# VH-VL binders against o60147, part 53

Target 1, 175 residues: o60147
Amino acid sequence: MLEKNKYLYIFRHIQTNQVLLSQGNVLKKTALFQLPYPLQKPVAPNGMRPAKLRKDHWVPLLKVEFPNESMFQSVFMQLLNYRKYRSVQPLTSDLLKLPIPVRRRKIMRQEVPNTIADLADILNKEKFPENSVRLQLSDKSDSEYADWPPSVQIDSEEIKLSRGFREKTTVDEAR

## First folded at step 19 (VH-VL)

Design km13
Fold by OpenDDE, fold request of step 21:
Structure km13 (fold): chain C 175 residues (1-175), chain A 118 residues (1-118), chain B 106 residues (1-106)
Amino acid sequence: as target 1 above (175 residues)
Amino acid sequence: QVQLVQSGSELKKPGASVKVSCKASGYTFRSYGMNWVRQAPGQGLEWMGWINTYSGEPTYAQGFTGRFVFSLDTSVSTAYLQISSLKAEDTAVYYCARGPYLSYFDYWGQGTLVTVSS
Amino acid sequence: DIQLTQSPSFLSASVGDRVTITCRASQDISSYLAWYQQKPGKAPKLLIYDASRLESGVPSRFSGSGSGTEFTLTISSLQPEDFATYYCQQDYDYPTFGGGTKVEIK
């Protein structure tokens, strides 16, 4: 079993709280294509699909270490598709009652708790070995958005990465 | 053992259609993306796009829209490339290649030669 | 699209030689670069990923280095089976390949 590519990074936008999944500690330009759009397809706030990724606008939400590549890839693909599926679902009646700007903000703010909940759900279904998955959060309180299975060990230390890009003085972490 | 096995060589006339298959084995099919790469005779490698093996959503590179269609049959862990309205310039070896989400390609099919000639 | 320029396009070398191939990106791609080896009539084979990580089963004589816009593939001691065409590939944006470097027998 290969141990390469066993780290999942999740970033959030500092203003909108939108979420991006990353297989490395440096965000790719292609990560922007993960941004969910409802059926209404509103314009991304602050031009979030520019020619260049504004890496400095993204901060880490959490980091997950898996036992091996196969487990990581399985969870990554599921998590990616959970989010996509949610983004194309019809808006609820309650959301439709809200003004468009308020609705958009509410949807975007729900991305963090929804993503965390999705991750927990996926891990619950996978039934990995006890304490085999290591979860590190930027904010420990975010772990409360989900019930975690025994396979997940929550790290007592918060994630040290501060932005969605590698700074010259920042220690690079392996995938 | 991870394996990608593609269908055999094809000889087609201009205007015809071809469908290349890529059967995957030795791993969880939906855990990795399936990419398609074209290589014209004596030329370099060209990424054509990829298909999300979990959702079935295809993404096509610029220059490979319209006549090119990616599809799946997940029941048999197989990806397909269909090319319609074939042209002489479509003559090439077509590869399927496994890879993490929009990353590198760690396993490749053996390639399928498609020759378009009158 | 991100353009990758490989140099040289052709390289003549002898068995035992140290070979270095360069790949230049049109913009900063961090470390999201892979190297492939392709022999005539065969599919490409992954050698290096993430600029410097050696793929499983690849001989240790292969190594990759670089970040940002400049990358290099090095073969410390060229072996008979290493005569082939090598490609770099970036995955910072939608994947693109370099033009290739053909390593031939001197």
Scores: ipSAE 0.870, ipTM 0.945, lowest interface PAE 0.5, mean pLDDT 92
Fold by ESMFold2, look of step 20:
Structure km13 (fold): chain C 175 residues (1-175), chain A 118 residues (1-118), chain B 106 residues (1-106)
Amino acid sequence: as target 1 above (175 residues)
Amino acid sequence: QVQLVQSGSELKKPGASVKVSCKASGYTFRSYGMNWVRQAPGQGLEWMGWINTYSGEPTYAQGFTGRFVFSLDTSVSTAYLQISSLKAEDTAVYYCARGPYLSYFDYWGQGTLVTVSS
Amino acid sequence: DIQLTQSPSFLSASVGDRVTITCRASQDISSYLAWYQQKPGKAPKLLIYDASRLESGVPSRFSGSGSGTEFTLTISSLQPEDFATYYCQQDYDYPTFGGGTKVEIK
């Protein structure tokens, strides 16, 4: 049997900083089901789950290459569970004092550091071979949200956005 | 090596209940989702929903939210489909199928024929 | 729900023929499409996933292509064991199946 997918892709929303976990480099609509669903009201883009997947609103946060598909699937399912568990925990009294829209934004801003910490926690508990898990980030400073086990090798090269999605200035065209 | 073995065929009367089992082996049970697929006689395949084998949380396709219940016993790597208040329209082969999270289905059980007849 | 329309609903073919089956999605599903083969009285068997990737143990005469809304399954040289019903399935959203294409001998 040849290897199936062994890559974890994590995306960040450009406006809200919410996070989506993906089994591929192109998001499925089912990825949106990872986001909280507000009771009785659709909320987008300032809400918790948009009605439609806007692929231009989601950019790479990090990518992980695992040794094989089975290890990827194990980590992926665990990471989804960490996110669900966190979403049902009691809110702090400080958060409860905030107006609901402000509270939601503050919670969403925590998703990047929380997801990175959760990933590292899972990887620290797993018995992966040394240097067998390759991590690549869009912003290398984000690795500072966690302490990584010896199994993780952090790529020195950051993930770059596609050139076709960036406006070039006149000065850049002259070079 | 990966195997999904389902319980045997069932003959039931309307109003009864049935519980179909799907025992998995040869892989890490909690790393792959478990799906249920229905096929009525002479008809195509119909996704009924799935259960997250890590959390135990089921999701039902539209039309399967009432009388159909998915459950797990992770200690024996087994998924279950329970159908209550059986109707003649429930006569079908019921398949379990595993796959990556909400994805394609790479391994299938042999199917369980449930016949509902008065 | 994303509807998948398969065509033809049935076809008659001889051993050695090239067979092409089409699956059309009601919306763009990227490459998130799988193909299955089902023989009478048996469970479906995965042939192709992610539109074009061949499942392990599946003969190389099977191939898949397409993206977006239009997809094809091709059998380059039909063999006696290939007479079956073929289904497409998308996983861009909650899974749905096409109506099937029965391939018969003639």
Scores: ipSAE 0.757, ipTM 0.882, lowest interface PAE 0.9, mean pLDDT 88
Fold by ESMFold2, fold request of step 21:
Structure km13 (fold): chain C 175 residues (1-175), chain A 118 residues (1-118), chain B 106 residues (1-106)
Amino acid sequence: as target 1 above (175 residues)
Amino acid sequence: QVQLVQSGSELKKPGASVKVSCKASGYTFRSYGMNWVRQAPGQGLEWMGWINTYSGEPTYAQGFTGRFVFSLDTSVSTAYLQISSLKAEDTAVYYCARGPYLSYFDYWGQGTLVTVSS
Amino acid sequence: DIQLTQSPSFLSASVGDRVTITCRASQDISSYLAWYQQKPGKAPKLLIYDASRLESGVPSRFSGSGSGTEFTLTISSLQPEDFATYYCQQDYDYPTFGGGTKVEIK
């Protein structure tokens, strides 16, 4: 009887501020495939993609409730494509002049604003009904990274979860 | 209603090629991944890999990185599995299966039996 | 790759019996496990996803439980149409299937 997933869950890394998109309130190991491939061939084993998923290192950034699963899936696949596109673009000359550790940190810090901007760009291009997409953030000021279409209702309550989006049984999430 | 309709059974000789089609209907094709699953006669299920229907990028499971090619024609909402240089061991039923990104498979095609025999 | 071990491989039961099938993962997969039913000559059918969520249109006599490394599929009262082979599948990493459990008439 529970409706299939219509929620987008976005996590950020507590140290690096890298971003992972999720179809569920607990990250899968496959989520790590979203993180960029090493930028250079001789990159150390600890490039920008962690070797393993440490669930305690990823905290809620935002959650989006869509009208239905189909709309969620459309947006999710588009967001994944935006991230892949960014991962293959040439680095700017300004970035290339930086020491590798500083360069990595600057690139990773852009993931939060870039992901929020990309989400808004997709939602602005889609014709969703007014107030049909509910957005909840861990930090409401992060909504300022983008201009939101009329379809988006930004929840006044921030996400207050400690480790992930959900610690209760899956039955409770049906609300 | 979501539906996946596969092409008919094939009888092939070793060394030939086969192309199995999987036509999707009843949903937004580019919003769900397309997976290929093999089942040899009397055996269990084996994930061969998937194709991202939005980008067209395939991912192959270990053991399926050579003679197996996934492709799409998004204009007709169809995914394809091509197997080249067929071997007797390729005799199996091949299923297409839809699902969210690298997730469970909620809808399956009816299966296509490929028989490779001398 | 994550290995899934199903037990039993084969089960003989009567209509009305309570049937329990187990699936054990080689590592913690959270709740990312699905169950499928397959009848001879037919495609698999999704029964349970996310360990315990019942797929729409699936009878309520089917239930799933577990998390981490051990999962169960339960049929509370076996019906004639439930004689089939059952497979578990994890989607925590690239998908893999269990070896299957064949449920036959006693």
Scores: ipSAE 0.738, ipTM 0.872, lowest interface PAE 1.0, mean pLDDT 88
Fold by OpenDDE, fold request of step 21:
Structure km13 (fold): chain C 175 residues (1-175), chain A 118 residues (1-118), chain B 106 residues (1-106)
Amino acid sequence: as target 1 above (175 residues)
Amino acid sequence: QVQLVQSGSELKKPGASVKVSCKASGYTFRSYGMNWVRQAPGQGLEWMGWINTYSGEPTYAQGFTGRFVFSLDTSVSTAYLQISSLKAEDTAVYYCARGPYLSYFDYWGQGTLVTVSS
Amino acid sequence: DIQLTQSPSFLSASVGDRVTITCRASQDISSYLAWYQQKPGKAPKLLIYDASRLESGVPSRFSGSGSGTEFTLTISSLQPEDFATYYCQQDYDYPTFGGGTKVEIK
C-alpha cells in the first residue's frame, strides 16, 4: 500500500522572510493564499499578495516527516491556523509606536522563529511517540528557536529542496 | 472507516432557501478541509469552495459568492451548505468532499439533490 | 482559473480493451492532478492523486502518468465495472475539473 502524504514542507521568501506551508515539495499557487491580503495584518512587505507564484523567490526552511498521514494533517491544519490567528491579532502597543518600516522589519524577522516555535508547540501538545517525527532544517541553528519534545529527532542533514521545488536527485521523495 | 453522510433530497421553489448537511465520521474532523462540489443534471463537476474545518473560515469559488454559505457545527462534525434565493439553475446534486488543504478529494458524501421548480 | 481539457469526451470500448484518457491543463500544474470515477447516481471516487499515485483500494489496472500540462489515465484492461465517467482535477490552483470522459460499452 502506498502511503499518502506525511511530509510537511515550509518555505521562506528570500527577501521578506515570509513563510509558506506546503504539503508537497513543489510549491502550489494556492500556497500564496496563506499570505495576508493587502491592507490586512500583517501587511506584506511588498504591500500586496503576488498574483503569480515565483518559485525562485522561495527557499526551503524545513521539512518534517510524520509517522502517518493523520498526524501530518492534524499538525498541518493546526500550524496553518496558528499562523492565521497570529496574523489577525491586534498589533502590540510596542509595535504600534514604531514607524511603519521599522514595524514591518520587526514583524518579518519574527515570522520564521514564530513558525518554528508554533510547530514545536503543536508537537509538544500532540505527544507523539518518541523519535517518531523527523525534522530537517535548512539551517540547523533554527532549531534553537524552540524546545522540542522527545517525539522529534532533528536530522543533521540539510533538506534536499531547491527554491520553490524539489532538487533533482536520484532519490525523489514522495509528496 | 471514513464516512460522509449528507441530508436528503430537497424540493424548493424559486426564492426559497435550502440547507444541506454533511456529517463526517471515522476521522478527526478538523484535520481535513471540507469541500463542496456541484453537479448539474447531466453536467460535470464544479468546485464551489471549501471551509477550513479548524477555523471555520470559508472560501468560495468564483460564481459561488453571495447566495452560498458554508458553515460548521464542529460539536457534531457536520458541515453545512446553505443556498438562499434559489434559482432554477441551482438544480443540481451537491456533494461534500473531504480533502487535505486545497488538494484532492479522497472521500465524498453520497450527494444531495436540490431541485428548484415553480 | 486553470482549465482542464479532457479527451475524448466519449469513448466506446469493449471489455479487455486498453483505455487511455487525456487531460490537458491550460498551464503547468506540476503533478497536482487527480482522477475520479463516477457511476450514474453515485458520488465520484478518487482513483489517482498527484498524477500517478494510486488510491488505496483501487485496482492496479488503473494508472496515471504525466506532469506539467499533459496527463493520462490508463485502464490496462477494461472491466465491466469500469464503464463510467472519468474526471481529472487539478489542485495547483483553486480546484477545477475537466469536462469528463464517458466510457461506454461498444
Scores: ipSAE 0.872, ipTM 0.942, lowest interface PAE 0.5, mean pLDDT 92

Design km13
Fold by ESMFold2, fold request of step 21:
Structure km13 (fold): chain C 175 residues (1-175), chain A 118 residues (1-118), chain B 106 residues (1-106)
Amino acid sequence: as target 1 above (175 residues)
Amino acid sequence: QVQLVQSGSELKKPGASVKVSCKASGYTFRSYGMNWVRQAPGQGLEWMGWINTYSGEPTYAQGFTGRFVFSLDTSVSTAYLQISSLKAEDTAVYYCARGPYLSYFDYWGQGTLVTVSS
Amino acid sequence: DIQLTQSPSFLSASVGDRVTITCRASQDISSYLAWYQQKPGKAPKLLIYDASRLESGVPSRFSGSGSGTEFTLTISSLQPEDFATYYCQQDYDYPTFGGGTKVEIK
């Protein structure tokens, strides 16, 4: 008997470092609705998506295998809600003082560390059996954005990027 | 074990309102989306939209952004479809169906026939 | 919206026959396709998800294949309880259904 999906796939944009959560290893068009609307422009109604999906611009950030589909769905829905919650929070006064292009870039650069921290926060609050959640990263140093519970086993092997995508866009700065 | 039980059939006059309930059991209600699907007599299936059971935020398919309202009562694991200003063309079976976020529908309610006639 | 075209619309078959139903998508949907069975007066029942994964409790005579724009549902040996209408559904974008394929007794 085949089990339903128990894998979380997280993608990173090669230029902006924005993040998309996925229930499959190929992004759906609906994933784009996770991206926030521009703050300075009216939100376009009904049927508009925040950005065009360019599959060659999105590379794997991490993959998580859960014990079963139900546990995966619980974490996935919570993680989506964390992202929504962050998107509607008031900006800090320091951010508001920045020029809009600089502000957007700074906010986008936080999506990777914030998403990883939020995932770990959810996993630390859940009661999964020890070593029952397998985490694999494209860059193992990204695991340092959070403290992982005993339920998480971090895979020693990094995710291999598929052909037709660039493998790395890491900046020179330390994270 | 997973079960979706809908309210009974409804006979309504044009201009009235109807509220269909869908009570879920056997799973964590807030972990799966709730979808509404319409099937007019002798016709195929038509996705009306869904409601995020974690946040309560509804999304409506094109053509269903007016008289149709999705809502939840998470304390009793129940989703609702309300149709206002009923028209004869609203005569159909309405299904609730759960599934992963914007995905396939693994469990369906038994359907609620709404008949609108003068 | 992504349009799904099913072929054939109607199919007459005998118990024991191999039945193949096709679903064509108007654009590449990867493997994001599901198949449902619906009997008169009943709700649809999920058979296949992600193009080829068999839902729990569904008989192994049902199988799905395909990716991109072309998908098939196969019933290897038709049984009396398999006479029904079959629908495909994509979830690459907001869900849409195919028009259905009615499988009748010959």
Scores: ipSAE 0.728, ipTM 0.866, lowest interface PAE 1.1, mean pLDDT 87
Fold by ESMFold2, last read:
Structure km13 (fold): chain C 175 residues (1-175), chain A 118 residues (1-118), chain B 106 residues (1-106)
Amino acid sequence: as target 1 above (175 residues)
Amino acid sequence: QVQLVQSGSELKKPGASVKVSCKASGYTFRSYGMNWVRQAPGQGLEWMGWINTYSGEPTYAQGFTGRFVFSLDTSVSTAYLQISSLKAEDTAVYYCARGPYLSYFDYWGQGTLVTVSS
Amino acid sequence: DIQLTQSPSFLSASVGDRVTITCRASQDISSYLAWYQQKPGKAPKLLIYDASRLESGVPSRFSGSGSGTEFTLTISSLQPEDFATYYCQQDYDYPTFGGGTKVEIK
C-alpha cells in the first residue's frame, strides 16, 4: 500500500491536560476510548472519559511526520500500548491517600510529559534513517521531556493554529 | 504483499463450536488491528468487533459479547474467531479484515462459510 | 450506533454509463467514510477511504465525495467488471456499514 497516512497528531485537553493520539487532523469519537474511565461509571483515579467529544476542548500538542505508513502504524500501536499500560497500573500508596479530585489532577498532569517521553523512547528503539522523522510542537520547550534520536528533526516553527491541526487543506498536509 | 488466509468452510450442528483462523503475512502483524465481519446469506456486512494485535485485547460489537471470542497467536501471525453454542442464525460467511486502529479495512481474508443446520 | 442509509438499494445500468451511489449518515461523521466493492463469492475490496481518497490499484473511474452526512461514490464509465454490490462504512465511531447497493446489468 502506498500513500496512506504517515502523520501522527497528538491533542491535549485545554483543562485537564489529558492526551489523545490521532491518525487524522480531526479527532474521531473513537479517540475517546483511549481514556480509561467513562463518565457513566464510578470515577476512578486514572482519569475521566467525557461522554461526548468536544472538539473545542482539544488543542494541538504535537505532530509527527514519518517516512511511510508502515513506520507510522508501528509507532502508533506501540504508543497506544504505552498509554494503556499506564492507565491500568495499580496506584501507589501515596496517590491512594489523596482525595480523589486531587489524585486525578495529579495523574492527568503527567500525561503530556509521559506521552512525549514514551514517543521518544519508541523512536530511540526504532531504526529510522537520520532526519527522516519530522516533529513539530505547539510549545517547543516540550521537547525537553525527552532525548531524541538522530532520526528526529525538530521543526523550528511551532504549531500556531488555534483550533486544531487543520490548515486550508481539507486533508493531511501531504496532498 | 499483504495476505490474509482463512481456514476452510465448516458444517456444524446446533450446539457445537467452531474456530476460524486468519493467518496474516506480508506486513507487521502487531501494527494493524484485526477485525471480524459477518455476512449472512444474501445479506449485508456486519462488524462483529476487533482485536488489538499489539496488546491482545478484544472489543466486541453489541450482540457479540456472549458466544464469540477473538484471540491471537502472535508467533504465527494468526487471529482466531471462536463461536460456541452454534445456532442456525450463525450461518454466515465470516471475514477477517485488517486496518488501522478502528478505521477502514484495507485487506480482507477470503471468508469462511460456517453452515449450521440440524 | 451511526446508521448509514445507501440509495438506491439496487441499480440497473449499461456498460459505459455514469453511476452514482449515495450514502447518508445519521449524524455528522466528518470525512470518515469508506466505500467497498463486493463481487459474488468474494471478499469486499476497499475502493475509497476518508470520503475521497482513492485506494492504490483502484481504477481512476472510481471517485468519492462528500463530508458531514452525505457522501457519493461515482463510477464515471461503468465497465463489465464493475457489476457488484457496493457498501459504505463509517469509522467516526465503532464501524458500521450501509445496507449495500447492487449494480446489475440492464
Scores: ipSAE 0.751, ipTM 0.880, lowest interface PAE 0.9, mean pLDDT 88
Fold by OpenDDE, fold request of step 21:
Structure km13 (fold): chain C 175 residues (1-175), chain A 118 residues (1-118), chain B 106 residues (1-106)
Amino acid sequence: as target 1 above (175 residues)
Amino acid sequence: QVQLVQSGSELKKPGASVKVSCKASGYTFRSYGMNWVRQAPGQGLEWMGWINTYSGEPTYAQGFTGRFVFSLDTSVSTAYLQISSLKAEDTAVYYCARGPYLSYFDYWGQGTLVTVSS
Amino acid sequence: DIQLTQSPSFLSASVGDRVTITCRASQDISSYLAWYQQKPGKAPKLLIYDASRLESGVPSRFSGSGSGTEFTLTISSLQPEDFATYYCQQDYDYPTFGGGTKVEIK
């Protein structure tokens, strides 16, 4: 069978550093569903789910190429649910002592390192073949947020930043 | 080989309930979402919603809230659709369909006809 | 919800004909569109995903094109087994289907 999508794109919000997972290099509206519903109707900069996708507010954080679709889908679902699980966990007493706006900002600032750490943890558990997973980051220093298993090969080149999407290149074989 | 096998046709009275099953095989159940699609006689396809097979969290499309319940038994890789307080308008073929997270649907069950008649 | 409008709703054609079906979206959905074939009494079958990617096992006479709001499904040479109803489906937002196009024998 022909391989389908095997690329994971992770985007970060340019202002809040919130993170969105994407199955394609162009963000879908459904990606916003990863964000919590607002109590009122704030915009994305307030750290809640906006009604509309502003692609220009999101930039690529990293790209991951998996050996095949099945492996990609497995990791994607796990990563998605890791994030969801974290979001519903009780807040620490220290966080609860902070004003709500400060608390929210602190939590959002941890989304990037937490997501990267989650990805590494999932990949460690999956035990894919050595150098079978290719990781490309917009900032190589972000790779330091986690210890990566032998299955992960970190690309020496950084990905080009493009708000809301990344243009298809010769290396992009999937959506 | 990926397969989705649904339960057989149902004939129900108005006000009754029905539970349709969809058993998946040939792939990792929790790696793909399970969608439900309705098709009334002679009509088009209508997405009812989906269930996250990893977390069990259901999401219902507009018009399919309240009487419609998605559920799972992950131990047997089976998804369920329950419809309560059946109405004549619920007469349709119901499909389960596998797909990546809120994406297209690459594998379908054979469909389950639910007929609601007095 | 994103509305998908298919045209035509009905199409009469002969074996060997080139058939083109159009799907228009109410807003930009990038390339997040799929095409399905459904025969009477059967479940839909995925033909094309991501606007132009051919599903495994689908004959090469089927092709998809388009992006943004305008999409087309093309059957280069219609075969007897191709008489069916075709649906487009977007996955940019919560999934929605077009109204369908029934391809009948002339």
Scores: ipSAE 0.870, ipTM 0.942, lowest interface PAE 0.5, mean pLDDT 92
Fold by OpenDDE, look of step 20:
Structure km13 (fold): chain C 175 residues (1-175), chain A 118 residues (1-118), chain B 106 residues (1-106)
Amino acid sequence: as target 1 above (175 residues)
Amino acid sequence: QVQLVQSGSELKKPGASVKVSCKASGYTFRSYGMNWVRQAPGQGLEWMGWINTYSGEPTYAQGFTGRFVFSLDTSVSTAYLQISSLKAEDTAVYYCARGPYLSYFDYWGQGTLVTVSS
Amino acid sequence: DIQLTQSPSFLSASVGDRVTITCRASQDISSYLAWYQQKPGKAPKLLIYDASRLESGVPSRFSGSGSGTEFTLTISSLQPEDFATYYCQQDYDYPTFGGGTKVEIK
């Protein structure tokens, strides 16, 4: 029996630090539909959903290999849900005091750590077998955003991407 | 094994409503999206949209907004398609199809024929 | 929406023939293309996903190739049960189907 896709790729935008989930190492246009609209539907930049997918604007954040498709799909669906839930939550009083552009930037900056934390939380709840999930991070320090369950094995190997995506940059001021 | 079982054929008059069910079994219902595909007699396949079985959020394709409603009953692993204000042009076989997030469709229901005739 | 154009719309072939169906996309969809087989009165059946991946349980005589805007479904040796209508479907954007190719007995 041929195994289906069991690889989760997460990409981050080089400017906005927005994140996209991918079922493969090539982003689809539909990935853009994951981007939330906390206030209004604006056009990129500044937390807006881009009209077009620019592969060169996205860099890999992490890659996860699951034991099978079912586990992958379960985690993927849950990640989508976590992200959406955050996007619809009321803004805190502190955030409301900030100018809209500043507020948006602050919210966007939290997408990376929040997504990583979400992933860890989901994996903790799933209680997969020990070392059954392989996690590769473009930046190893990103693993510090969460406590990982025993099911997760952190791999130091570099994430391989297809042509069109930018490689990891040393400039990450938005994180 | 994975199975999608749809409700039986429907004969409706214009202006009426119909609700098609799709019961899933053999897998974790909330782990895969449920898509709806329409096929008019002698015609090709049309993606109508999908519903996120985890969150319950529906997404409708262009041309399938307004009168078409996707819903779920997760307690019985069932997805529903409701069509209101039926028109003759709604006459078609409607399929539910499991698939990863906005991807391909690996398992299909047997289809439900909805005939709209005066 | 991404348009998929299949060719030919109709194909007559004999058992044992090599059959090739083409699907062209209006824009680059990378490898996000699937192929389905549909027999009369039946639901479509997934054959190929991600352009070239064979679905479990599908005979090896079926194969998919291509990337970008040009894709092909090949049946290396047509069997009696293969006479059906075949559809391509892209999932780079919101899913759309090709117009279908009916493979008939010659």
Scores: ipSAE 0.850, ipTM 0.934, lowest interface PAE 0.5, mean pLDDT 91

